VHH binders against q86uu1r1256to1370. Designs and how they scored, part 2

Target 1, 115 residues: q86uu1r1256to1370
Amino acid sequence: SKVCRGYLVKMGGKIKSWKKRWFVFDRLKRTLSYYVDKHETKLKGVIYFQAIEEVYYDHLRSAAKKRFFRFTMVTESPNPALTFCVKTHDRLYYMVAPSAEAMRIWMDVIVTGAE

## First folded at step 1 (VHH)

Design b04 (framework vhh_8fcz_2)
Fold by ESMFold2-Fast, scan of step 1:
Structure b04 (fold): chain B 115 residues (1-115), chain A 124 residues (1-124)
Amino acid sequence: as target 1 above (115 residues)
Amino acid sequence: QVQLVESGGGLVQPGGSLRLSCAASGFTFDDYGMNWVRQPPGKGLEWVSGISWSGGSTTYADSVEGRFTIIRDNDKKMVYLQMTSLKTEDTAVYYCAKDRYEEYSSGWSPFDLEGQGTQVTVSS
C-alpha cells in the first residue's frame, strides 16, 4: 500500500521543545517511524500500529486534569490549529502538520492503517 | 546503569507529614522528567506526581493535589516528595521513576521502576 512520508514537528521531552522530524508511515510494516531528517539515517522512534488506540484533534476539549495537561501541551504548540495527537497504550504523541490538508491526510492514513 | 534510590518512608499518624527523597545516578538527570508512583497493599501502581526536566512544571493526581509537593534539585540529582495531611489511603510503597520517553507522561505503564521503593504507612 501507499507509503506516506513528510516532516512533522513533534513534542519532545522538554516543555515547548518541539522538534522537526521526518515521519514515515509504512502500511506493509505496520509502523509509523520518525527520523532526524529525510535521509532516514538516524531513527528516533517507532509507533507500532497495534499500539495505536486513537488519533484525534481535540484543541477545545478540557474537563479533567489529565485533559487540562494535554490541552496545555496542544496550546503550547507552535501551531495549535494544526496539532493532532496519536494516542497509544504507552503515551501520547503530539504532532504539528505543515498545513490543514497535510494534517487531514496524516490523520486519515494513520487511522486507516491502524485498523 | 540507571539507579534510583528512594528513602524517607516510615510510620506516621493521620494528618502527619513525611519528605521522601530519590537519589539518581547513571543518566543525565536534567534531561528527564521525574515521577513518583505508589503501590498500595493489594493494589496496582498509581501515578502520584510528575515534574519536568527543569522543575518549571509540576502535575499531581487528584487524590494528592494540595497535599503533596514534588521538587527537584538538578545540582544534587535529587527529586523529593513533600507529603502533608497524610491519610490512611496514602499507605503504599513509593517509587521514584524516570520518564521513559521524550514526551511527559502521567501513566504508570511508561515507567520502569528502578529502585526498591520506600514504605509509607499511615496509621493511628
Scores: ipSAE 0.000, ipTM 0.145, lowest interface PAE 12.1, mean pLDDT 75

Design b05 (framework vhh_8fcz_2)
Fold by ESMFold2-Fast, scan of step 1:
Structure b05 (fold): chain B 115 residues (1-115), chain A 126 residues (1-126)
Amino acid sequence: as target 1 above (115 residues)
Amino acid sequence: QVQLVESGGGLVQPGGSLRLSCAASGFTFSSYAMNWVRQPPGKGLEWVSGISGSGDYTTYADSVEGRFTIIRDNDKKMVYLQMTSLKTEDTAVYYCATVDHSIEVAGTFYYGMDVEGQGTQVTVSS
């Protein structure tokens, strides 16, 4: 409800490098934070709700443009069908959910939390 | 409105050379990276080479490394692709494309490129 937790695979320092991270969505703090593991002792990054502009499926947007070529994470993702993007004013975050159900839940809580 | 006009293609024999040109207008040219992408007959788009806005950094696809050189002239708003040691596999329509520098993900840049020009045909055969 107030807090959603779970593992997502996130693109790391390289475009072809994916890292499993523990994500915490905290509605009261208005943050989406990610840690090395579920013990939440080593914070790797924070996405503030007010910075989030959009959440979408990257592959669906690519398919809509006939003459658009992107060097994207979708082709190189370990699971393109479970890959979604969080767009902030600074950058894009690419994430792979463990299931279609988990992907829907994460996208829903991020979108509604930003309100 | 971004406009990109490619030229310089033609028919050459294997082992030959060509220089492709791209004339840009409608944006602040020196602030954007430029790329060359190609489409071989019956295949999808393949990224070939990129150059930073300043011209200080270049990168190449493995298939063309050591044979192609990307160059830009910011005063003339031109980007070039110098092709040497051409192979039949280089036969394609070549396009010039821009990139948005504001797109970054997890410390790595993600580039969206929109191919707006008509392209220039390169045919390598005897």
Scores: ipSAE 0.000, ipTM 0.115, lowest interface PAE 12.6, mean pLDDT 72

Design b06 (framework vhh_8fcz_2)
Fold by ESMFold2-Fast, scan of step 1:
Structure b06 (fold): chain B 115 residues (1-115), chain A 127 residues (1-127)
Amino acid sequence: as target 1 above (115 residues)
Amino acid sequence: QVQLVESGGGLVQPGGSLRLSCAASGFTFRDYAMNWVRQPPGKGLEWVSGISTGGSTYTYADSVEGRFTIIRDNDKKMVYLQMTSLKTEDTAVYYCAKEYQPDFWSGYFEHDAFDIEGQGTQVTVSS
């Protein structure tokens, strides 16, 4: 299969909020694209394979927790055990997979495509 | 069979506090994000708060931020909502909700799908 699709939750760029996005790994185009939903009509972003330097587990660890602080402004992962990072030359992309198996599959296909 | 049993609601005066509890059974509790949602009289469901599977990440609706605290205990299969500085606008039936995962790729923390299984617990804030 040349294409892998599924939902992942990604950390936002400027506002450190977590949003569910439909990701499409396309080996022929050499892109990892993400959309608002599975209909793939509203593209939100693209990660080009040639820009990917590394894919690794990243348990975004808790800073001291604060009850009166808005969570959308912190970097802590909603699920550290299922969090991985795609490092590009320009930035880090943090993603949360829906399961350990999904995380392994996504990391494997991205590593294979980026090599 | 998924079961969620909410408790701890009651009648309180404005400015008061309540702690809601949710006892979960019938699924692998530690593998699912948990949420609190509420339904005020005559209105639709409103998401209140969410907590990650491990409890390290949690978020709140703007209307309750700074006043409510969500906590989970995976060993006891419990999720809690500590409510302080209650307002009349907080009057609602409160439900705990398991994140809905209809397929392998459902994703997490976009609070657009929940499993509401319990009867809820009524919170009334009035003099």
Scores: ipSAE 0.000, ipTM 0.127, lowest interface PAE 14.1, mean pLDDT 73

Design b07 (framework vhh_8fcz_2)
Fold by ESMFold2-Fast, scan of step 1:
Structure b07 (fold): chain B 115 residues (1-115), chain A 125 residues (1-125)
Amino acid sequence: as target 1 above (115 residues)
Amino acid sequence: QVQLVESGGGLVQPGGSLRLSCAASGFTFSTYAMNWVRQPPGKGLEWVSGISESGGSTTYADSVEGRFTIIRDNDKKMVYLQMTSLKTEDTAVYYCARSKRIYTYGDYVAHFDYEGQGTQVTVSS
């Protein structure tokens, strides 16, 4: 109940690559961690809750009069309809969920757990 | 006052070419990255292309790479989009937009601001 885990495909760095990673959302540690596989023996990265600014799947937002738009590289995703974004202070993470329901669950737990 | 004014749109046949222009004023043009974004009928905005502050780096959406070229002239405060091999799916209102950073695959998001009606591109046979 304090931890959510599962496979997501994440966008890599400057060279466009999408890699399947095992994600662990841990409310007690206040981290979203990703590993090479489900055995959780090789950690690839950690996102701290305090760094998370937004979680969203709609890549377009605008304001009336002076229009400000925020875009993501969602269109570069192998499955844009199942792609959601976690925005931190200095980096945007793109993740592809295996289903619409999985995407909703992941977004919900991250949003409700983030400070 | 910040202004971005697009022009050059029109009706063109599939396989045709168009050159869009954007005239900037009211800010230090050379300190901002510039982008083209488009909105197809009944759909949301789609980022198309970006060019760095100096013009030394360009990026393109996969859907337009090899067909479109983004160019800027900092002395004239202009950004351009040269479109070739146009497809019916390129039909959209095209806007130019400034940002602090060009798109890089994967890790970055850009905040854009823009004003005006854009310029309509219709690709029809």
Scores: ipSAE 0.000, ipTM 0.122, lowest interface PAE 14.1, mean pLDDT 74

Design b08 (framework vhh_8fcz_2)
Fold by ESMFold2-Fast, scan of step 1:
Structure b08 (fold): chain B 115 residues (1-115), chain A 126 residues (1-126)
Amino acid sequence: as target 1 above (115 residues)
Amino acid sequence: QVQLVESGGGLVQPGGSLRLSCAASGFTFGDYAMNWVRQPPGKGLEWVSGISYSGGTTTYADSVEGRFTIIRDNDKKMVYLQMTSLKTEDTAVYYCARGEDYYDSSGYLGEYFQHEGQGTQVTVSS
């Protein structure tokens, strides 16, 4: 399908808290947009396909640090096993999917769309 | 204004227990990781323990692992350090510190500890 939509939990850029956001991956617009909720009335941000450099798992659950001063933000994730990263030229976006299958689908559509 | 107020220190015999408290104000407490750091007499600061913003992840210095437990209460804006099996080497001023992660276009840069309080003195002696 040309549009993939659903809830993901996204890490904030300035305040390092995790917020549930409604994501819309639109192949025609070539955008990954996120909204406050599924009504798509309050846009919070847009990631353009051309800005995406990488999409990867951050397997930090198996690399968890013993010392707090070495924690990464993914260690703070509500579910590190379901956390993936979208790297753009400007910043990193960390997202938590609701399930392993949802994570696979989201990563696939983002990687395919960015090509 | 960010403020952290430590309390609960005192004199205790080796093998004893103490519970330290830290009252936070002036920021959104539930958005930040919290840490305990200590300064023994005549030495530099030593990181002791940390707890994530939600309380779901905790970590400890090797010297205190199995003896100390860090806990937080986001509704009360408090962080605690439960200390058991205290040793003379645990003698120090204990400080509560806010943790913050930094990122830039190159990725994750590391952590920063912000502390502004007087600390609380723990003395372990026979």
Scores: ipSAE 0.000, ipTM 0.120, lowest interface PAE 15.0, mean pLDDT 74

Design b09 (framework vhh_8fcz_2)
Fold by ESMFold2-Fast, scan of step 1:
Structure b09 (fold): chain B 115 residues (1-115), chain A 125 residues (1-125)
Amino acid sequence: as target 1 above (115 residues)
Amino acid sequence: QVQLVESGGGLVQPGGSLRLSCAASGFTFSSYSMNWVRQPPGKGLEWVSGITSGGSYTTYADSVEGRFTIIRDNDKKMVYLQMTSLKTEDTAVYYCAAEGPLTYEWLPQYYFDYEGQGTQVTVSS
């Protein structure tokens, strides 16, 4: 099985601050996990693929269909053009990729793994 | 050729401060994320801190957050680690390490593109 790893900057849940986290996509486990650092010793959270409803970056589409997007979280991002969203049953995750290519790859593997 | 040269290590008392420096050459410094990693006596490598290529984001291991600050100067091709409130547990050889951008890599391992020679930090009374 294929595992995708890398740093993404994510929006905090309780405090609206952007934190760099080490993400691990594991298709076999069907999880997207994030850690404090690359050593993967301090787990901060897990997104289960079966809970993922949507992955998107189309600002017009997301603004039209998502009420919670009214907080302009994507436009408050350090880099709105590289920001994508993962919608689960519980919450919406905002993430900033290091490049357009990385963003596309992350979105593709998450969608493919979840579906 | 790629070179990373660390300096600034030494003996310091608990509660003291120390500034480590890393001088980079032989690669496009501003395109690489920079990290500090350490190896305490008799233990494995521990990642300490990282700073993105442009300096916009910094990350710290829980053990050093609030006490250490990573800074970079792309014009001078330098990265620094400002250490305050040093503890005996911070005793280690500190290495500067360069890491390329996230790409399409399906690797199971933790990896850096370039590592330096290291500088010894000893915190003792």
Scores: ipSAE 0.000, ipTM 0.111, lowest interface PAE 17.6, mean pLDDT 73

Design b10 (framework vhh_8fcz_2)
Fold by ESMFold2-Fast, scan of step 1:
Structure b10 (fold): chain B 115 residues (1-115), chain A 126 residues (1-126)
Amino acid sequence: as target 1 above (115 residues)
Amino acid sequence: QVQLVESGGGLVQPGGSLRLSCAASGFTFSEYAMNWVRQPPGKGLEWVSGISGSGTSTTYADSVEGRFTIIRDNDKKMVYLQMTSLKTEDTAVYYCAKTVYEVRGYSETLYYMDVEGQGTQVTVSS
């Protein structure tokens, strides 16, 4: 079955490091929470669905200005083809899924949960 | 200061191959994505290819996909562009460029690159 829990690699906030985190989609609480590991004992962060503005996949997006090229943080990802973005009011999250199928599922449940 | 020195250009016939090199200094090389950009005679800059700091991810402009390969050697602080099946349209000065980013807040990050060196001339002609 399709997974509402699982590992994603997330880019750090201030320091640009990619860390494996256990993500939990909770439809009732309307939250996307991430933990250190699958035992869900140490919470690292929460994304409230009300804060989500956009979920997208576009590793080839070009910036409008000539000095900005197609190379973005998505391209700097360990796996750009499996990287998707969750834009909230105050932060842009970059996530790497373990497979194309997992990426599609995560994007679908997050978009559906936000709407 | 950041210094990038390109080399390896030359005159080659259509269908030929060239390997461009870029020697980097003045920054922690493995922490930054590197790019190749080119400027054809009388035209603006065109982005060609990029490679992540670790070297595990590469991306290419549609015009060169399948013909060019970008590689890096972090121990030697070098980035390379292997060009095959060269076309007249590939004639340009080639520059390597470091990706620069400025985090202005969690939702605002500017990505850009500047050409730093003199470039290396590639001429594809019979």
Scores: ipSAE 0.000, ipTM 0.157, lowest interface PAE 13.0, mean pLDDT 75

Design b11 (framework vhh_8fcz_2)
Fold by ESMFold2-Fast, scan of step 1:
Formats: structure tokens, sequence, C-alpha cells
Structure b11 (fold): chain B 115 residues (1-115), chain A 127 residues (1-127)
């Protein structure tokens, strides 16, 4: 298949808030990258195919207490029914798709590409 | 050289308001998320609030939610903390803190919460 791109809403790693990001799945580079917007000029992060362990449906869980600042955060997905997870060795990524079909397509593309 | 300079602290009465400022220099300000953290007398550092590089997302510690507002002005390279309904428990040295690199740290957990903190500004809430 080819490069897949589109908007997804993702949970931030450090700042536990949900942000709309432009995702680009690039089979040739073996990366899932996300940008501020569709112009792809401001890269926000990269998930490497080799780091992906699992892709599954899930809801955002209570965040672990951060030892450095001694605080606890609990965050809920803005749309649990359209939320899916990408598990890597580094962390869990939570993403909200714009529709059930978009969610299925993104999960299929990521799973297939990570093989 | 990365530099963060806080100002605006002082003595204020309970229920009062205060605005803290942080002037950033030495880096591409609009590429980093910014945070406010505080250290009450005799206690450890406590995270207070964060704002994404594009101002699209803000988050707050439960203890300040609804009372504090974090704002940034990328043109002026400033981040602010607007504090209202101040309590004696808010007494602390407040620090401006830069998040990790926009591409590998500002939105993603890396195990390293901040790479730079400023010198701090003292806020005392007392009658």
Amino acid sequence: as target 1 above (115 residues)
Amino acid sequence: QVQLVESGGGLVQPGGSLRLSCAASGFTFDSYAMNWVRQPPGKGLEWVSGISADSGSTTYADSVEGRFTIIRDNDKKMVYLQMTSLKTEDTAVYYCARDLSDYYGSEEYSGHPFDYEGQGTQVTVSS
C-alpha cells in the first residue's frame, strides 16, 4: 500500500491533554509521524514501526503518579468509542479517529506496516 | 544560551490576584511547550500548569484548576501565569520551565520532565 495521512486527536505524553494532529503513515520510511497541520512543516513526533508492539481498542486509563513532581493526573478520552492505542516499548499512544471506519483503516494500516 | 527569567512575584492577601511573567531567550520559543512549577517552603517541587507550543492545549494541577490560567505570547517570547483567588497554600517560589525538544519531548513522555528551569519568583500569600 502507500502513504496514509489524515487528522487524529492524540493524548500528549507530558501534558495530558488532547491535541488534533496530522498523521502520516509512511511505509517506505517505516514511520508514523505527526505534525501540527496538513502542511507537514512542524513535526511533533515519530513512532517507528520496529517499536510498535500492539495496536488495540482501549480507553484512556488513570495516569501514573509522577515521582519527580509528586502529582497524579486522571484523563478521559473525548470520544472513548473512537479511541485506539498503539503500544510501543517507550509508551502507550492514545488516538481518537474521526469515525469508526477511519479508526479501522488506521489500525489496519499500522498493523500491516509494522509487520 | 537558554535563559528563562521570572518576575511578578510579591506579597498578596488571600483572595487576591497576581500575574507572573517569564521572559525566554536563547532558543526558538514557539517550538517548545512551557510549564510553571512551584516549591513551597520546606517542600519539594510541584508541577502547576503547562501549555503547548501552539497554545492549543493547557493543563492544570487539581489544586489550581479554575483559579490559575496559563497564557503564552510567542511573538514576545513570554509565558504568563494569571493567579486568582489566591490561598495561603499557594505560597511558594514559582519557576518557569521549558519542556523538552518539540520533536521528541514537548508532547511525548521521555522520563525527563523539564530540561531548563528559571531562577524563580517568590509568591507569598498572607494577611
Scores: ipSAE 0.000, ipTM 0.138, lowest interface PAE 11.4, mean pLDDT 74

Design c01 (framework vhh_7uia_1)
Fold by ESMFold2-Fast, scan of step 1:
Structure c01 (fold): chain B 115 residues (1-115), chain A 124 residues (1-124)
Amino acid sequence: as target 1 above (115 residues)
Amino acid sequence: QLQLVETGGGLVKPGGSLRLSCVVSGFTFSDYAMAWVRQAPGKELEWVSSISGSGGSTYYEDSVKGRFTISTDNAKNTLYLQMSSLKPEDTAVYYCAKDIYDEYGSGTYELDYWGQGTQVTVSS
């Protein structure tokens, strides 16, 4: 079946900094995996489709504009307009796409796969 | 050249305290996340604590929560780990690390560290 792969910049889980990762969306395995680089030799993490609850644009950036309190757990995205979120039961994943078209494609395939 | 130098280790009795320091050169650490990792004799590397580049977010391994405090001093390009209520189980070489990521979902972590580490021994 179809697979989608490419670079996204993601926020770390225990440490709130942004880093480029190579993502592989596999419909047959029902996984979204990410690696250090495109050689796919150093696996960094796996998001199982069963765990995905929501996929949405970064509404936290819109909400933050209305709040004057500091969010110590949220690091500013390097590109808020291209940032989207994948919410699982245990964690929020924040991702920056390289373009608006790439963001739309990634969100579409993840939403479709998670359905 | 990028360099991290860990200091502050030593021999202490159970219940004692130590402060570890990591002096950074070759980059501005406030632009990067930093972590402390340790390796006990005969064991694998264990993540201890992390701090965001801004210093605003801190995270700890469950066994050290309430006993250890991670902090930074941007003016000195220095990362600290204040350790209190030390236990024999805390005996390890402690390493300063840059660009550490913990990815929930798989439960696995890839650790990168710089420097030679500093030995902490807790014994009576």
Scores: ipSAE 0.000, ipTM 0.128, lowest interface PAE 12.7, mean pLDDT 72

Design c02 (framework vhh_7uia_1)
Fold by ESMFold2-Fast, scan of step 1:
Structure c02 (fold): chain B 115 residues (1-115), chain A 125 residues (1-125)
Amino acid sequence: as target 1 above (115 residues)
Amino acid sequence: QLQLVETGGGLVKPGGSLRLSCVVSGFTFSSYGMAWVRQAPGKELEWVSSISSSGDYIYYEDSVKGRFTISTDNAKNTLYLQMSSLKPEDTAVYYCARGGDEYFDWLSPYYFDYWGQGTQVTVSS
């Protein structure tokens, strides 16, 4: 099992604003929860691992043709190169990691947890 | 008192090996990830390697991959960098660094909060 915690900047669900949130990966519960801050007192949301369909990112160097909406959201990110996506049954989450290595780790633990 | 103290630097021939040590006090590796950063004469700081607080995640700069090994000994409060197949371009002052208070702070020098004094590694014939 892996326990993973840290700040990610995520796109808001109702308005196009990027918010810094504290994420907690819980392998035992199979949940990815996010809080206002690292004190974990103000829960903002939960992503259940059973609901996760895909985890991916589109690097700006990619020559692959992608859907316009996904590309637009990534390019509106404060850091497109560090932006990755978590697709669930009913919602697409856009996250910005603090570094390329952090992005790889978050994607790995989320994919491993979902599988 | 929180301190990081590097030792093990020195002069070594190309192709040689050297082990750097960083003794920490005032915190445990189970709570903080660690890193090695180097600075060659007249160059910018270059991240070399990082290890997570769990020890499960280890990353290396491409130029050192396969030649350097980062590890921790929790009982001795010591971070190591085992260096092999050393090249002249590995000549630098090597610093050990602690990640910040956030879990992923160990992955970027921007977030490192405590640094050692550095130890000189010189690779020459």
Scores: ipSAE 0.000, ipTM 0.170, lowest interface PAE 12.9, mean pLDDT 77

Design c03 (framework vhh_7uia_1)
Fold by ESMFold2-Fast, scan of step 1:
Formats: sequence, C-alpha cells, structure tokens
Structure c03 (fold): chain B 115 residues (1-115), chain A 125 residues (1-125)
Amino acid sequence: as target 1 above (115 residues)
Amino acid sequence: QLQLVETGGGLVKPGGSLRLSCVVSGFTFSNYWMAWVRQAPGKELEWVSSISTDSSYIYYEDSVKGRFTISTDNAKNTLYLQMSSLKPEDTAVYYCARVPYSSSYYEDTGAFDIWGQGTQVTVSS
C-alpha cells in the first residue's frame, strides 16, 4: 500500500532520549514522518527516502562492535531484540518496534520503498 | 565561507505582517532543506518551519500554521518567511538554518549545522 503507519519508539539526539512516536511511511511523498500521536497533528520529524542508505538489526551491528570495542549500544535500548536502525547519509536512527512482526514489516517497507 | 544572512525584522503591531529574507552563500542552496528557527529572550530555540530542496515538502510548527508561509527563490539563493496575523508571542530573534540531508526539526534540532546571525521581530502595541 502507499502508506504504512504505527507506533515506534525512537532514540533522540542522546542515548537515553527514547520517545514513543507515530510513524507514517508515505510512498507518494517519499517520506518517513513521525508525530506525537496517531492524530498526526504535531509533526516531530521527517526522513526522506533518498537519504536512506541501510536498514539493519541493531543487535547484529552492536555484536560486531563489542568484538572490537567492548561497546554495548544494544543495552541502551528499552528492548534490544526489537531494535532496528535506519542509516541515512548524515544520521543514524534507532527504532524499537512493538513486536517482531511489526519490526519485520517496518524494515521491509522502508527497504523496499527507499532502495 | 558558509554564510546565512537574515534581514526583514522589525517592530509591528499585533495583527501586522513582515517578510523575512535569508541570503545564502558558500554552498549549493538547492542541495539542502532549509529552516526557520526562533528564540524568544530567555527561552529555548523553537523550530518554526522547514522547506525541501525543490519546495515540494513544507512543514510548519502548529502555532504558526495558516499565519506563516515559507518559500525559496533558488535563482537568488534566498529563503523567505512571510508572517501575517502576528501575535505578541511571535516576538523573537528569527534564525535561518541549513538542515542536513535527512533531519528531524524541533525534536532533533542539534542536526542543524549552519545558522545565521538572526533578525529581531518585535510584536507590540
């Protein structure tokens, strides 16, 4: 469909800055936007499709980093097993999905839409 | 040197109008989203509006929707903010800012990388 919407928890500009936001993936606008809530009246941010480089599971990338740096970004997430990343040219976004199914759906529509 | 220069501020009465301009130099204007951000004395920075590289996508903070209009003139490397129905609470220094490739505005304003010096807007009787 042209639009996918739902709640995700995103990390803000700081590691402990996690906020529940209503996300809207819009193929016609070519944007991934997030709002305070499902009424879509208070816009908080936009990621546009052409800037997206990768979508991946946080735990896989964090495991690789631990091997070299002893770093543990996964433990900073409210739910490490349901955390995925959207990498753009200038920012790395961390998202927590409400379920494994929701995570798979979000990752798939973003990857497919952005290419 | 990368530079953003704002002009057009001034003193107006409630209900009045002003047009702010931001002239960009030192980078390719059409490659970046641009934003207007304001700061009232003693308050935090508040995102006002953003516009995409081709003006296809425009977003406003709720308190200014229907009253402010953001636009660009790529030939002049200029960003505009047309303000109407001004209220005392719109009194602030208004800044033009460059938005990185992908950006969250007023939630993640730390992503904004180039800022102008600001222009003062005062709304009083």
Scores: ipSAE 0.031, ipTM 0.361, lowest interface PAE 4.5, mean pLDDT 78

Design c04 (framework vhh_7uia_1)
Fold by ESMFold2-Fast, scan of step 1:
Structure c04 (fold): chain B 115 residues (1-115), chain A 126 residues (1-126)
Amino acid sequence: as target 1 above (115 residues)
Amino acid sequence: QLQLVETGGGLVKPGGSLRLSCVVSGFTFDDYAMAWVRQAPGKELEWVSSISSGGTYTYYEDSVKGRFTISTDNAKNTLYLQMSSLKPEDTAVYYCAKARSYTVTTPYGYQGMDVWGQGTQVTVSS
C-alpha cells in the first residue's frame, strides 16, 4: 500500500502543546500531511519527503549524552516511549504513536518513502 | 578500525540456554545503540533485539519476548544476548550491529546500522 493514514499526537510549533492530528502518508505524492480529523477536510500542514533530513526514535537518541535538547522534548511528551521525531530543513516534528507497533510502522514508511 | 566480534554460539537442545557475546573495538561503546539480528537458513535477515546507548531501554521482536534478554557491560565493551527456552525456530546465524552516530530510524529493525560483526551460529536441534 502506497498510502498510510492514522492518528498521531503532534507537538505544536508555536505553543508547547500536544494535539491529536490525522496523518496521511502518500508515497506517490511524496508527502506526509496532517489534518484536524479523519475526514481530511481541514489541512494543518504538509511535510515534503525531499525536506526530511532525519527520522529517529528519540528514545534511543536522547539516551546519548550529546542530544540534551531533544531529550527534553521527549520527557515532556505524553508518552516518551512512543515518541519519534521527523527533522526537516525548516523544523522538528515530534509525534506520539498510539502503540509500539504503530510507531514502528509509521517510522518505517516515512524512512523508506524519504529514500 | 571498527570491529564487532560475536562468540557464544553452538549446538543446544530445545529448551536449552546460550549467552552470546559481542566484543566491540574502535569506538566508544556506550555512545551508540546496538542490535542483535539473525538469519535462519534460506531466509532473510530478521531483527531480534535492540538496546539504547547507555543500556537503559531494550526492545524485542515479539517471538523472543520473555525468552531473550539484551544487556551491556560498558566496562568490558561487550553486548550480550541471554537466550533461554530455545526453540528449533531460533536456529540462525546471529549478528551484532552498531547504529550510525545518533541517527536511529527505528528500534524495531536493523535500519540505520552501519557496522556489523561476522556472526555466530546457533543451532537448536535434538
Scores: ipSAE 0.006, ipTM 0.183, lowest interface PAE 10.5, mean pLDDT 77

Design c05 (framework vhh_7uia_1)
Fold by ESMFold2-Fast, scan of step 1:
Structure c05 (fold): chain B 115 residues (1-115), chain A 124 residues (1-124)
Amino acid sequence: as target 1 above (115 residues)
Amino acid sequence: QLQLVETGGGLVKPGGSLRLSCVVSGFTFSRYGMAWVRQAPGKELEWVSSISESGSYTYYEDSVKGRFTISTDNAKNTLYLQMSSLKPEDTAVYYCATDFGEEGYSYGYPLDYWGQGTQVTVSS
């Protein structure tokens, strides 16, 4: 079972606030789900494998598209250097990983799972 | 007051069909993504299907793809799950869910964002 789980800090969609959520990437279920905490009793949302278009370092993508040396969306992040984005057909999800290694692992797992 | 009320569950034979409904009150239905999740006896909560906030995209767990259809009626503030070709493995309590507490204007804990659930039992 290739299940990746851990805490990530996620940006809210309509109300801009960063919230700590327990994420579970489950290849068998083909979902990236997030819960209030590690007990996995309160599901807060699901990111669907079939909906994932891209996974990228948000500040690198933003700088390239808007202007060099402008780290726009991630400058409000608790840790811009550890912030990555999961782009789906509907919306962008911004996440902060607890470490550089964790960020690489999450990005690789999500990209591989989405194909 | 936010309220989600699920109906439509019951006992059905394998291969049968059921239509679940979730009537939403207390917020503007079309502003938020909606989902169906289920919990089988002794199992963890499982996501089943979702419809995006825009209504432009629908998503399904692989085991229900082609058998279940999620839809909304914005005028009635109602979310539906049309279930066909039901299997014993679909036996669970089905819950209507929303991201209102995280994506909307609610400032409290999302205790009422989950409905009370409706029991679906697939057996002879």
Scores: ipSAE 0.017, ipTM 0.296, lowest interface PAE 6.3, mean pLDDT 74

Design c06 (framework vhh_7uia_1)
Fold by ESMFold2-Fast, scan of step 1:
Structure c06 (fold): chain B 115 residues (1-115), chain A 124 residues (1-124)
Amino acid sequence: as target 1 above (115 residues)
Amino acid sequence: QLQLVETGGGLVKPGGSLRLSCVVSGFTFSTYYMAWVRQAPGKELEWVSSISGSGDNIYYEDSVKGRFTISTDNAKNTLYLQMSSLKPEDTAVYYCARHEYIDSGSYFQELGYWGQGTQVTVSS
């Protein structure tokens, strides 16, 4: 309904490691927040809906030729098939969903909430 | 206001060295990957090197490995490219660029903000 909750594995910003985090999508507050665990006592970060530009799982490497070059990084997702991206104006967030169904639900609620 | 300003280019003989600098402002320098890109006359853009904001992850184009060293000084908001054993093939305008984001699957998604560039000419 108005709130979607669940575990996603999130890529770190400054270090290239993947951490299991409890995500809360709150349509009323217009935030996507993530915590250490499901008790929601240690907040790790917040993504404001107004900052969200795109939600996608297709990587730009598969796109047609571009002016800019694409560069390869050695950090890999633990499950690329279940990885989706939330692009904001200041950074990109990468998340791994626990299942294909969960990924579709998360992408849908974020896209519809951010519109 | 976001700005990237390159300096340090010039004329140098083959086998010589140059140090390029890029002073940035208007963003948190240490949270972005930064890159050096070059363009020789009549050629397309070529990526040269990238460095993470932490300085822990560094990547080079194969033709410059062992000859060029990328580094940062976060206190000065400055990106450097130390170039040694320069070859005529290194002649180009060198640009400082900010990576807008990284594809966590394996890629830099794209380079965004660019500086004006600094000319490097390697000839006798």
Scores: ipSAE 0.000, ipTM 0.117, lowest interface PAE 15.0, mean pLDDT 73

